# Designs tried in a protein design chat: VHH binders against Rho GTPase-activating protein gacR (gacR). Part 15

Target 1, 191 residues: Rho GTPase-activating protein gacR (gacR), of Dictyostelium discoideum (Social amoeba) (q54xt6r319to509)
Amino acid sequence: MALSTITEREKSDIPMIIDKSIQFLLLEENITQEGIFRVSPNQKQLTDLKNNVNAGYITTLDGIDDAHLISSFVKAFLREMPIPLFTFDLYHSLVDCVINEEKYDCDKIKISNAIVLVLQKLPKPNFLLAKSLISLLWKISTKSSQNKMTTSNLAVTVAPNVLYPKLLDIRSLTNANATIEFIISNFNNIF
Key: E = the ipSAE of ESMFold2; O = the ipSAE of OpenDDE; V2 = 0.75 times the mean of E and O plus 0.25 times the DockQ between their complexes.

## First folded at step 17 (VHH; framework vhh_brivekimig_d4)

Design W1 (from c1 with S35H S50A; at its last look DockQ between E and O 0.13; V2 from the best seeds 0.00; counts 0 for: pae E 17.1 > 2, placed apart)
Fold by OpenDDE, look of step 17:
Structure W1 (fold): chain B 191 residues (1-191), chain A 119 residues (1-119)
Amino acid sequence: as target 1 above (191 residues)
Amino acid sequence: EVQLVESGGGVVQPGGSLRLSCAASGFTFSSYDMHWVRQAPGKGPEWVSAINSGGGSTLYADSVKGRFTISRDNSKNTLYLQMNSLRPEDTALYYCATDYYGSGWMDVSSQGTLVTVSS
């Protein structure tokens, strides 16, 4: 289901279950979990959770106390959307900001400003969800001494789920990782 | 350094078969669960299959159940994926992943092997 369809139906800025998931992950006991967003949960449990959410049986995360399950659920949600969070149309524009950073004299502020201009082209639900997600990832990275999830680690695990082109190649994955890492690292200058 | 190198991809017709391999190094392969994931053009990554460290337990995504078989040879540090009855929708870059990295992290190889199913 398209992101805009979900938010319109729910009359929410971002999907409620994802918002709840993000809020759950922001809790101190969860954000500090080693390998958060990288550790694989029980696949059956993840599948069951996805199915139950899709079927409308689960509307809250009450009773679920597994940060790895919830973070994987969020990733699964993102990757299963028909259009990636950052959209197909903006993939090259975003990647170009970071990969060709020499054109900005490697100035992080200039690169950030360029990214801001590109992100303005996102649909509202996408932008809001991206902001929420990247904020979470940034906060997670600030706890890297505990959770071992640096901006680089987080980018590798999350980028393929949110930033990819219609035509995939190995370079696309590498470029997406670098781009998302930059966006996480420079969250405050971009959002 | 942990390394995962996939191979065995190629172009096949619908209904055909392929066998993928993943050569692992840089960690105690026999101690960790292994996974196959794939990413189709225009889509995000999809989990395909998992096998426990000892090889006695396997899991499959519904989309591949009954068609794909995951296995491993711990003496060779190699993971396998036998793919039968291939369909166009199976076209994707296939990656092997491990949850090693010292803390149960699941990492996916950056290279992958391309499987193309087309008539």
Scores: ipSAE 0.011, ipTM 0.336, lowest interface PAE 9.2, mean pLDDT 88
Fold by ESMFold2, look of step 17:
Structure W1 (fold): chain B 191 residues (1-191), chain A 119 residues (1-119)
Amino acid sequence: as target 1 above (191 residues)
Amino acid sequence: EVQLVESGGGVVQPGGSLRLSCAASGFTFSSYDMHWVRQAPGKGPEWVSAINSGGGSTLYADSVKGRFTISRDNSKNTLYLQMNSLRPEDTALYYCATDYYGSGWMDVSSQGTLVTVSS
């Protein structure tokens, strides 16, 4: 069962298992792990976890202590949502803030304020999940000397799962990476 | 370099059949789950089907269950999608995907093959 089916069947604004996954990853022992969000887990474990969550067999992550498995599960969940986290409707508005920075005099505060205005248009569940996710990614980036995950590294691996247009093309990955990198780097100004 | 190359798309009438192929190279194909994904004009990507690395377990979206069959041949590094009883709503760009880099089930995908179902 696809992860998008979970959100529909729960009839909730934020799936509990994804929120719990993010909170688990926020633990100090997890944010310092080398390659978090980039290192591949055991693929059978990931597939089994996805299937068990989709089928309703797993509603918590109790007993799972593998940060690489949980971070990969988070990415899979986000990618399989029927509408991306930042939505199709806001894709161009959000990307424009970052890609066309000359519009804002290349001023990071002005760009951040423009992003705040775009994010106000998100449904509340999307905004709350985005805040939690970006908070986690920002905190991971502050530990990059230990975990080797910079804002750039995190954007490359996470952005394709959360920010993409209705019709995918190769440029959408580049634009999404730059946009998510900016949002992670400027978390404190945006959220 | 990791590569996936799709083929077998084309134009077919409603009720017809097509068989898609996906040739994989640059990684140990037999170690990874594989997926078919489609994207209709003006829509986001829709997950269609998955098959585990060994070929023993398959999953299907409700919209295609009973009509589509995913399979793989690990000795030929090839993934297949047999599509029967095709409907106009199956019209889409179809691509195979895997999460070789661990970033989600679409982290390795390619150009796709177009399927058009029209009378």
Scores: ipSAE 0.000, ipTM 0.117, lowest interface PAE 17.1, mean pLDDT 81
ESMFold2 (binder alone), look of step 17: mean pLDDT 84; pTM 0.848

Design W2 (from c1 with S50Y; at its last look DockQ between E and O 0.09; V2 from the best seeds 0.00; counts 0 for: pae E 12.0 > 2, placed apart)
Fold by OpenDDE, look of step 17:
Structure W2 (fold): chain B 191 residues (1-191), chain A 119 residues (1-119)
Amino acid sequence: as target 1 above (191 residues)
Amino acid sequence: EVQLVESGGGVVQPGGSLRLSCAASGFTFSSYDMSWVRQAPGKGPEWVSYINSGGGSTLYADSVKGRFTISRDNSKNTLYLQMNSLRPEDTALYYCATDYYGSGWMDVSSQGTLVTVSS
């Protein structure tokens, strides 16, 4: 289901279940979990959760106390959308902001500003969800001494789920990782 | 010790099929996403396919879509790549890697398995 369809039906800025998921993950006990967003949960539990959410049986995360399950649920949700969070149309624009060789020593603020301009082209639900997600990832990275999830690690695990082109190649994934890493690292300058 | 061992390569004619395997050990295989990467002689590495830890999500390079199928058996700690309708341009050394392009925490160097497609 398209993101806009979900938010329209729910009359929410972002999907409620994802919002709740993010809020859950922001808890101190969860954000500090080693390998958060990287370690896989029980696959049956994940499948069950996904199915129950899709069927409308689960609207809250009450009773669920598994950060790996919830983080994997979020990734799955993002990946299973028909259009990636950052959309197909903006993939190259976003990536080009970051990976240009001429920009390696460029001012991070300049790159951030360029990204801001590109992100303005996102649909509102996409932008809001991206902001929420990247905020979470940034916060997670601040706890890397505990959870072992650096901005680089987080980018590798999350980027393929939110930023990818219609035609995939080795450069696409590498560039996406670099781009998302930059966006996480510079969250405050971008959002 | 973390190990990834590829097998199943060989020489096939165009239009032929091969099934590659990657045996994983030394880590919790079921907890990690996996990818296939290939490198042709004189060329840089090329990402081929991706599969998430649970096997429910897969991705393919455009060059192999419709011809290759990635799968995994977590009970056997094994990753697979079914290659159909092989072409000469598929000739390469094929590697398995954790996550994307071997960028994971537990990636190790491996020898790969050679696939040669030739008349």
Scores: ipSAE 0.017, ipTM 0.390, lowest interface PAE 6.0, mean pLDDT 89
Fold by ESMFold2, look of step 17:
Structure W2 (fold): chain B 191 residues (1-191), chain A 119 residues (1-119)
Amino acid sequence: as target 1 above (191 residues)
Amino acid sequence: EVQLVESGGGVVQPGGSLRLSCAASGFTFSSYDMSWVRQAPGKGPEWVSYINSGGGSTLYADSVKGRFTISRDNSKNTLYLQMNSLRPEDTALYYCATDYYGSGWMDVSSQGTLVTVSS
């Protein structure tokens, strides 16, 4: 189901299950947890959670206290969307801002402003979910001395689920990693 | 260096079978969980199947359950996907990936292997 369809039916800016997941992960005990977004959960638990949410059996995450399970569930939700969070249409525009940095004199502020212009073209549900997700990842990165998750580490684990072209190849994933790393690192300039 | 190389793709008729292989090098293959991912023309990547490092636990996307079988041979550093009862909607570029961070795949191959199912 399209993200805009879910947000219309729920009369919300972000799907409820994902919003609750992000709010759970924002708790101090979770953002400081070593390897958050990187460490694999029990794969049966992840598969069961995904299936139960998709079938409508679960509409909240009450009783789940495993940050590795919930962070992997968020990645799985994003991966399973029929159109990626940053959309196919904007893939090249976003990536080009970061990989073609000489166009912006290698100036992080100029690059950030270019990204802002591209993100203005996102559907509203995509933009608001992206803002919420990247805010969480940025906060996690500020605790990297404890959780061991730098912006680079977070980008490697998250980018494949949110930023990819219609025709996937190895360069597209490398470029997506760099782009998401930049967006996390420059959250305050972009959002 | 870490390398994953897929092979075994081709053109088959609906109802046919193919066996994909993924040869791994540059790391201790037996220590890593593995996945197959596919990307159909005009669509995003779709996770297909998963196998844990020892081969004892497997998972499948609903779209392929009962038709596809993932396996691995750790003595040969090779991951396999047996695809039976192929349908036109299985047409895609197929990639193997290690599962480092709970993402369900990483694309480390040069190009993947193309499977085309058409009459």
Scores: ipSAE 0.000, ipTM 0.228, lowest interface PAE 12.0, mean pLDDT 81
ESMFold2 (binder alone), look of step 17: mean pLDDT 81; pTM 0.826

Design W3 (from c1 with S35H S50A S103E V108I; at its last look DockQ between E and O 0.07; V2 from the best seeds 0.00; counts 0 for: pae E 16.4 > 2, placed apart)
Fold by OpenDDE, look of step 17:
Structure W3 (fold): chain B 191 residues (1-191), chain A 119 residues (1-119)
Amino acid sequence: as target 1 above (191 residues)
Amino acid sequence: EVQLVESGGGVVQPGGSLRLSCAASGFTFSSYDMHWVRQAPGKGPEWVSAINSGGGSTLYADSVKGRFTISRDNSKNTLYLQMNSLRPEDTALYYCATDYYGEGWMDISSQGTLVTVSS
């Protein structure tokens, strides 16, 4: 289901279940979990959760106390959308902002400003969800001494779920990882 | 340095078979569960299969159940995926993955192996 369809039906800015998931993950006991967003949960449990949510049996996360399950659920939600969070159309634009050997020493503010301009082209639900997600990831990275999830690690685990082209090439994943890492690291300058 | 290197991809006709391999290094392979994931063009990554550290338990996505078989050889630090009865919808880049965190940050730089199923 398209993101816009979900938010329109729910009359929400962000899908409610994802918002709840993000809020859950922001809790101190969860944000500090080692390998959050990287550790694989029980796959059966994840499948069951997905199915129950899709069937409308689960509308809250009550009773679920597994950060790895919830983080994986969020990733699954994102990757299963018909259009990636950052959309197909903006993939190259975003990546081009970051991927340039000549830009490694470039002013981070300049790159951030370029990204801001690109992100303005996102549909509203996508932008809001991206903001919430990247905010969460940034906060997680601030706890990397505990959870072992640096901005690089987080980018590797999340980028393939939110930033990819219609036609994948061998560089797509690497470029996406670098781009998302930059966006996480520079969250305050971008959002 | 932790490394995962996939191989065995190629072009096959529908109904054909392929066997993928994943060579692991830089960590105690036998101590960790391993996974196969795939990413089709224009789609996000999809979990395919998992195998526990000892190889005694396996899991499969519904889309591949009965057709794919995951296995491992801990003596060779290698993960396998036997793919039978391949379908066009199985076309994707296939990656192996682990949730290892023991010796620092895992930088999985694997590019995957391409499987193309077409008539």
Scores: ipSAE 0.008, ipTM 0.324, lowest interface PAE 8.7, mean pLDDT 88
Fold by ESMFold2, look of step 17:
Structure W3 (fold): chain B 191 residues (1-191), chain A 119 residues (1-119)
Amino acid sequence: as target 1 above (191 residues)
Amino acid sequence: EVQLVESGGGVVQPGGSLRLSCAASGFTFSSYDMHWVRQAPGKGPEWVSAINSGGGSTLYADSVKGRFTISRDNSKNTLYLQMNSLRPEDTALYYCATDYYGEGWMDISSQGTLVTVSS
């Protein structure tokens, strides 16, 4: 089963396993981990974790302390959701705020305010999960001297899993990366 | 003049591996997204993979996910495709493409390199 099936079974706005994953990654020893969200875990372990969660054999992260495994699991969950985190409907509206910055006099506060208005249209569960995820990524970026993960590095690895149009093309990659980088960098103005 | 030159093709057995290279010149390579495209005998072109200008974002066709890895070295103006677990259906002429002309992955200006996977 796809990871999106877990959300359906729980009848919940925010899957417990993903919320616990984000809270685990927020621990100081994890946000300072070099290459977090970028370094690949053992692929057998990731595949086994996905299969066990999807089959219902694992409902918590007890006994797992590998930040690279858990961050990769979070990305996989987000990628496999039936509707992306920021939704198909809001893709162009969000991207336009960042790409068309001249419309806002290249003023990042004005751009942030425009993004706030777009994000108000998210379903409440999507908004809460996005806030939690971007908060984590922002915290990681504040430790970049230790973990080597800048807002740019984080956006490149995370954006493809959360912000994409229904019909993909190569320009979608660049636009999504720039948009997520802006949102991480301006977390305090947006959320 | 924009030039893309592929190399690294050849004949391999099923399950084998091969690494393709694409040398770029005549444009600022590091400013543009790059693609791999393939064309099997008697078929139309099939998009395979893409990588953004900085090298950090990648995208793959479902047919190659988990087996192929795209990468680039902007200091050498070179694009790569690592192909593992090759299958007979991967037999094709492989060529790289660029967004330089703004037409996306359909901006093809190269000869390609032939990959044959045969028992």
Scores: ipSAE 0.000, ipTM 0.135, lowest interface PAE 16.4, mean pLDDT 81
ESMFold2 (binder alone), look of step 17: mean pLDDT 84; pTM 0.853

Design W4 (from a22 with Y110L; at its last look DockQ between E and O 0.07; V2 from the best seeds 0.00; counts 0 for: pae E 8.2 > 2, placed apart)
Fold by OpenDDE, look of step 17:
Structure W4 (fold): chain B 191 residues (1-191), chain A 121 residues (1-121)
Amino acid sequence: as target 1 above (191 residues)
Amino acid sequence: EVQLVESGGGVVQPGGSLRLSCAASGFTFSSYAMSWVRQAPGKGPEWVSSISGSGGSTLYADSVKGRFTISRDNSKNTLYLQMNSLRPEDTALYYCATGEYSGYDLEFDLSSQGTLVTVSS
């Protein structure tokens, strides 16, 4: 289901279950979990959670106290959307902002400003969800001494789920990772 | 600090065998799926194999299935790759990485130096 369809039905800025998931992950006991967004949960539990959410049986995260399960659920949700969070259309525009840094000796502020201009082209639900997600990831990275998840680690685990072209290749993945890492690291200058 | 150190590479003839090791430190090893990735000269990275944290689940690229075996010893924080029936096309720099191949995503940290495997007559 398209992101806009979900938010329209729910009359929400972002999908409610994802918002709840992000809020859960922001808790101190969860944000400090080692390997958050990288450690794989029980696959059966993840499948069950996905199915129950899709079926409408689960509308809250009550009773679920597993940060790895919830973070994996968020990744799965993002990847399973028909269009990636940052959209197909903006993939090259976003990636070019970061990959050309070395060529033009641009500073971080200039790159951030360029990214801001590109992100303005996102649909509202996409932008809001991206802002929420990247904020979470940035906060997680500030706890890297505990959770072992640097901006680089987080980018590797999350970028493939939110920023990718229609035709995937290794270069695309590498470029996406670098781009998302930059966006996480420079969250305050971009959002 | 997370550290991954690969070893066991070398030069072998076609049909030969090698066993790679990866010593891990700086994180709870058993909590993470682990993977082997390789990069041949002039080519991009290629996923080779993955193993779950507990070791109960393994996955292989089609190119190595039946020839390579991934395993781990969580008590030693070590990942292994047994490579049998080696072919010239297996020549590459082999990396150990945290994460599991999802089928479409590369969730690997390739910051380590890797270990070189050369298969040549």
Scores: ipSAE 0.016, ipTM 0.281, lowest interface PAE 7.9, mean pLDDT 89
Fold by ESMFold2, look of step 17:
Structure W4 (fold): chain B 191 residues (1-191), chain A 121 residues (1-121)
Amino acid sequence: as target 1 above (191 residues)
Amino acid sequence: EVQLVESGGGVVQPGGSLRLSCAASGFTFSSYAMSWVRQAPGKGPEWVSSISGSGGSTLYADSVKGRFTISRDNSKNTLYLQMNSLRPEDTALYYCATGEYSGYDLEFDLSSQGTLVTVSS
């Protein structure tokens, strides 16, 4: 189901379960946790959580205290959307801003401004979810001395779930990784 | 440097079978868990199956359990995926990766071309 369909049915800006997941992960004890977004959860627990959310048995995260489970659930939600967070239509426009940096004199403020213009074309639910997600990832990266998750590390594990071409192969993920790394690093200039 | 080359894809009718291979080099293959991942039209990468370095432990996504079998031959540095009872929704570009985790923390050879499986009449 499209992201806009979920938010319209819920009468929300972003899907409620994802918003609650991001708010849980923003807690200081979770942001400082080593390997957050990279360490795998127990597969059974992740499958059970996904099934319970899809069946409507879980509408909040009450009683769940495992940051690796919740971060993996967020990645799973993002990857399983029928259209990726940054959409197929904007994939090339977005990655070209970062890859073709000579067009912007390798100036990260100019590159950031170009990305802002591309992101204005996102549907509102996609933009709001992207802002919330990237804000979380940026905050995690500010604690990298403790959690060991640099912007590069976060991009490697998150980008495949949010930025990919419609019909192209895995080799395009190098460009997606670089683009998401740039967006996390420059959150304050972009959002 | 990890190098992974997938092969064995093709066009097959619903209900048919294919066996995929992944040739590995640049690392001690038997020391690493391995996984298959696929990218269906219009979707991002999806974890399919994992196997331990020894081959003694396997995991499958619910969508393929009972139909797909992961295996490895450590003497040939080769990972396999036997796919039976294929369905149109199995149509995807298939990649192998190092790691034994459910789908979200795997590491790929980013230069890999993958192998295309198309299930149609």
Scores: ipSAE 0.013, ipTM 0.335, lowest interface PAE 8.2, mean pLDDT 84
ESMFold2 (binder alone), look of step 17: mean pLDDT 79; pTM 0.792

## First folded at step 19 (VHH; framework vhh_brivekimig_d4)

Design X1 (from W2 with N52S S53Y G54S S57D L59Y; at its last look DockQ between E and O 0.05; V2 from the best seeds 0.00; counts 0 for: pae E 18.4 > 2, grease 25.5 > 24.2, placed apart)
Fold by OpenDDE, look of step 19:
Structure X1 (fold): chain B 191 residues (1-191), chain A 119 residues (1-119)
Amino acid sequence: as target 1 above (191 residues)
Amino acid sequence: EVQLVESGGGVVQPGGSLRLSCAASGFTFSSYDMSWVRQAPGKGPEWVSYISYSGGDTYYADSVKGRFTISRDNSKNTLYLQMNSLRPEDTALYYCATDYYGSGWMDVSSQGTLVTVSS
């Protein structure tokens, strides 16, 4: 289901289940979990959760106390949308801001500003969800001494689920990883 | 202690094939994404391929796409790289990598396996 369809149906800024997931992951006991967003949960549990949520049987995360399950659920949710979070149309524009950083004199502020301009083209639900997600990832990275998840690690695990083109090329992953890593690292200057 | 041990390297002619293996231990292998990286003589490390923890997602560098195939057997704690149509420029030390330590795919603590492609 498209993101806009979900938010319209729920009359929410972002999907409620994802918002709840993010809030759960922001808890101290969860944000410090080693390998958060990288470690796989029980696959059956993940499948069941996905299916139940998609079927509308589950609308809350009550009774679920597994950061790895929830983080994996979030990734799966994002990847399974018909359009990636950052959309197909903006993929090249976003990636260009980072991979061609030489045109910005490698100034992080200039690159951030360029990204801001691109992100303004996102649909509102996408932008809000991206902001929430990247904020979470940035906060996770600040706990890297405990959870072992640096901005680079988080980018590798999350970028393929949110930033990819319609026609995948061999550089898509590398470029997306670098882009998302930059966005995470410079969250405060971008959002 | 996390251990990654690569094997399967060797000398092969251009157009030949090799299959690399990476035996993992000291951590829950099935819970982690894995990558292959390589380092050619005189060059920096290069990412080669990525596979998700479940094997559901795979990605390749442009330089190896269509020729290399990454796979994993979680029951055996083993990562694989099937390399076909090898080229001289594929000559490198090949490492399997995990970001388990929080250093990203650049965190390579193993010795790697040498792949030499030459006529």
Scores: ipSAE 0.000, ipTM 0.248, lowest interface PAE 10.1, mean pLDDT 89
Fold by ESMFold2, look of step 19:
Structure X1 (fold): chain B 191 residues (1-191), chain A 119 residues (1-119)
Amino acid sequence: as target 1 above (191 residues)
Amino acid sequence: EVQLVESGGGVVQPGGSLRLSCAASGFTFSSYDMSWVRQAPGKGPEWVSYISYSGGDTYYADSVKGRFTISRDNSKNTLYLQMNSLRPEDTALYYCATDYYGSGWMDVSSQGTLVTVSS
């Protein structure tokens, strides 16, 4: 289902189950957890959680204390959206800002400003979810000495779920990883 | 770097058999569901078969059900597709792909292996 349809039905800025997932992951005990967003949960547990949420058996994530399960659930939600978080329409515009850095004199502030202009074209629900997600990832990266998750590590695990073209090619994963890494690293300049 | 390398394709007469292999490296193979996808000349990709990370669940497209068997060996990081009773319509370039919970995501580093079924 489209993100805008979910947020309209829930009368919310972000789908409630995902918002609760992000707020759970923001807890200090979770952002310091080694391998957060990287370590895979038991796949049966993830499958069961997804099925129970889809069937309405679970409407909150209360009682689930496994950060690896919840972070994987967030990635699954993002990947299964019919249109990726950053949309197909903006894929090339976003990637170009980061990959074509010479256009901006390799100046991170100029690159960040260009990204801000592209993100203004996102639907409101997509922008708000992206801000919430990237804020979480940035905060996790500030604890990398404890959790071992740098911006690069987080980008590798998260980018395939949020930034991709309709037709994948040899460069699309590398370009998406670099772009998401930049956005996480420069969160304060972009959001 | 993630790599998926397919092998075992070739030219076979109708009714024949082939066994495809997919060697995986650069990621924890045993944590990912896998699929076979094929693309016939002039057509879009078609999902063929799925297997869960543990091998406990398998699914097949109706067009291959009863003739193809997907399997995996997590100790060897290898995915397999046993293809029996091959038909000319099975002629295609076959890819293996990581399959996040049945989503059909294709790995862009894969070259595929060509299967030709011809009299």
Scores: ipSAE 0.000, ipTM 0.108, lowest interface PAE 18.4, mean pLDDT 81
ESMFold2 (binder alone), look of step 19: mean pLDDT 83; pTM 0.824

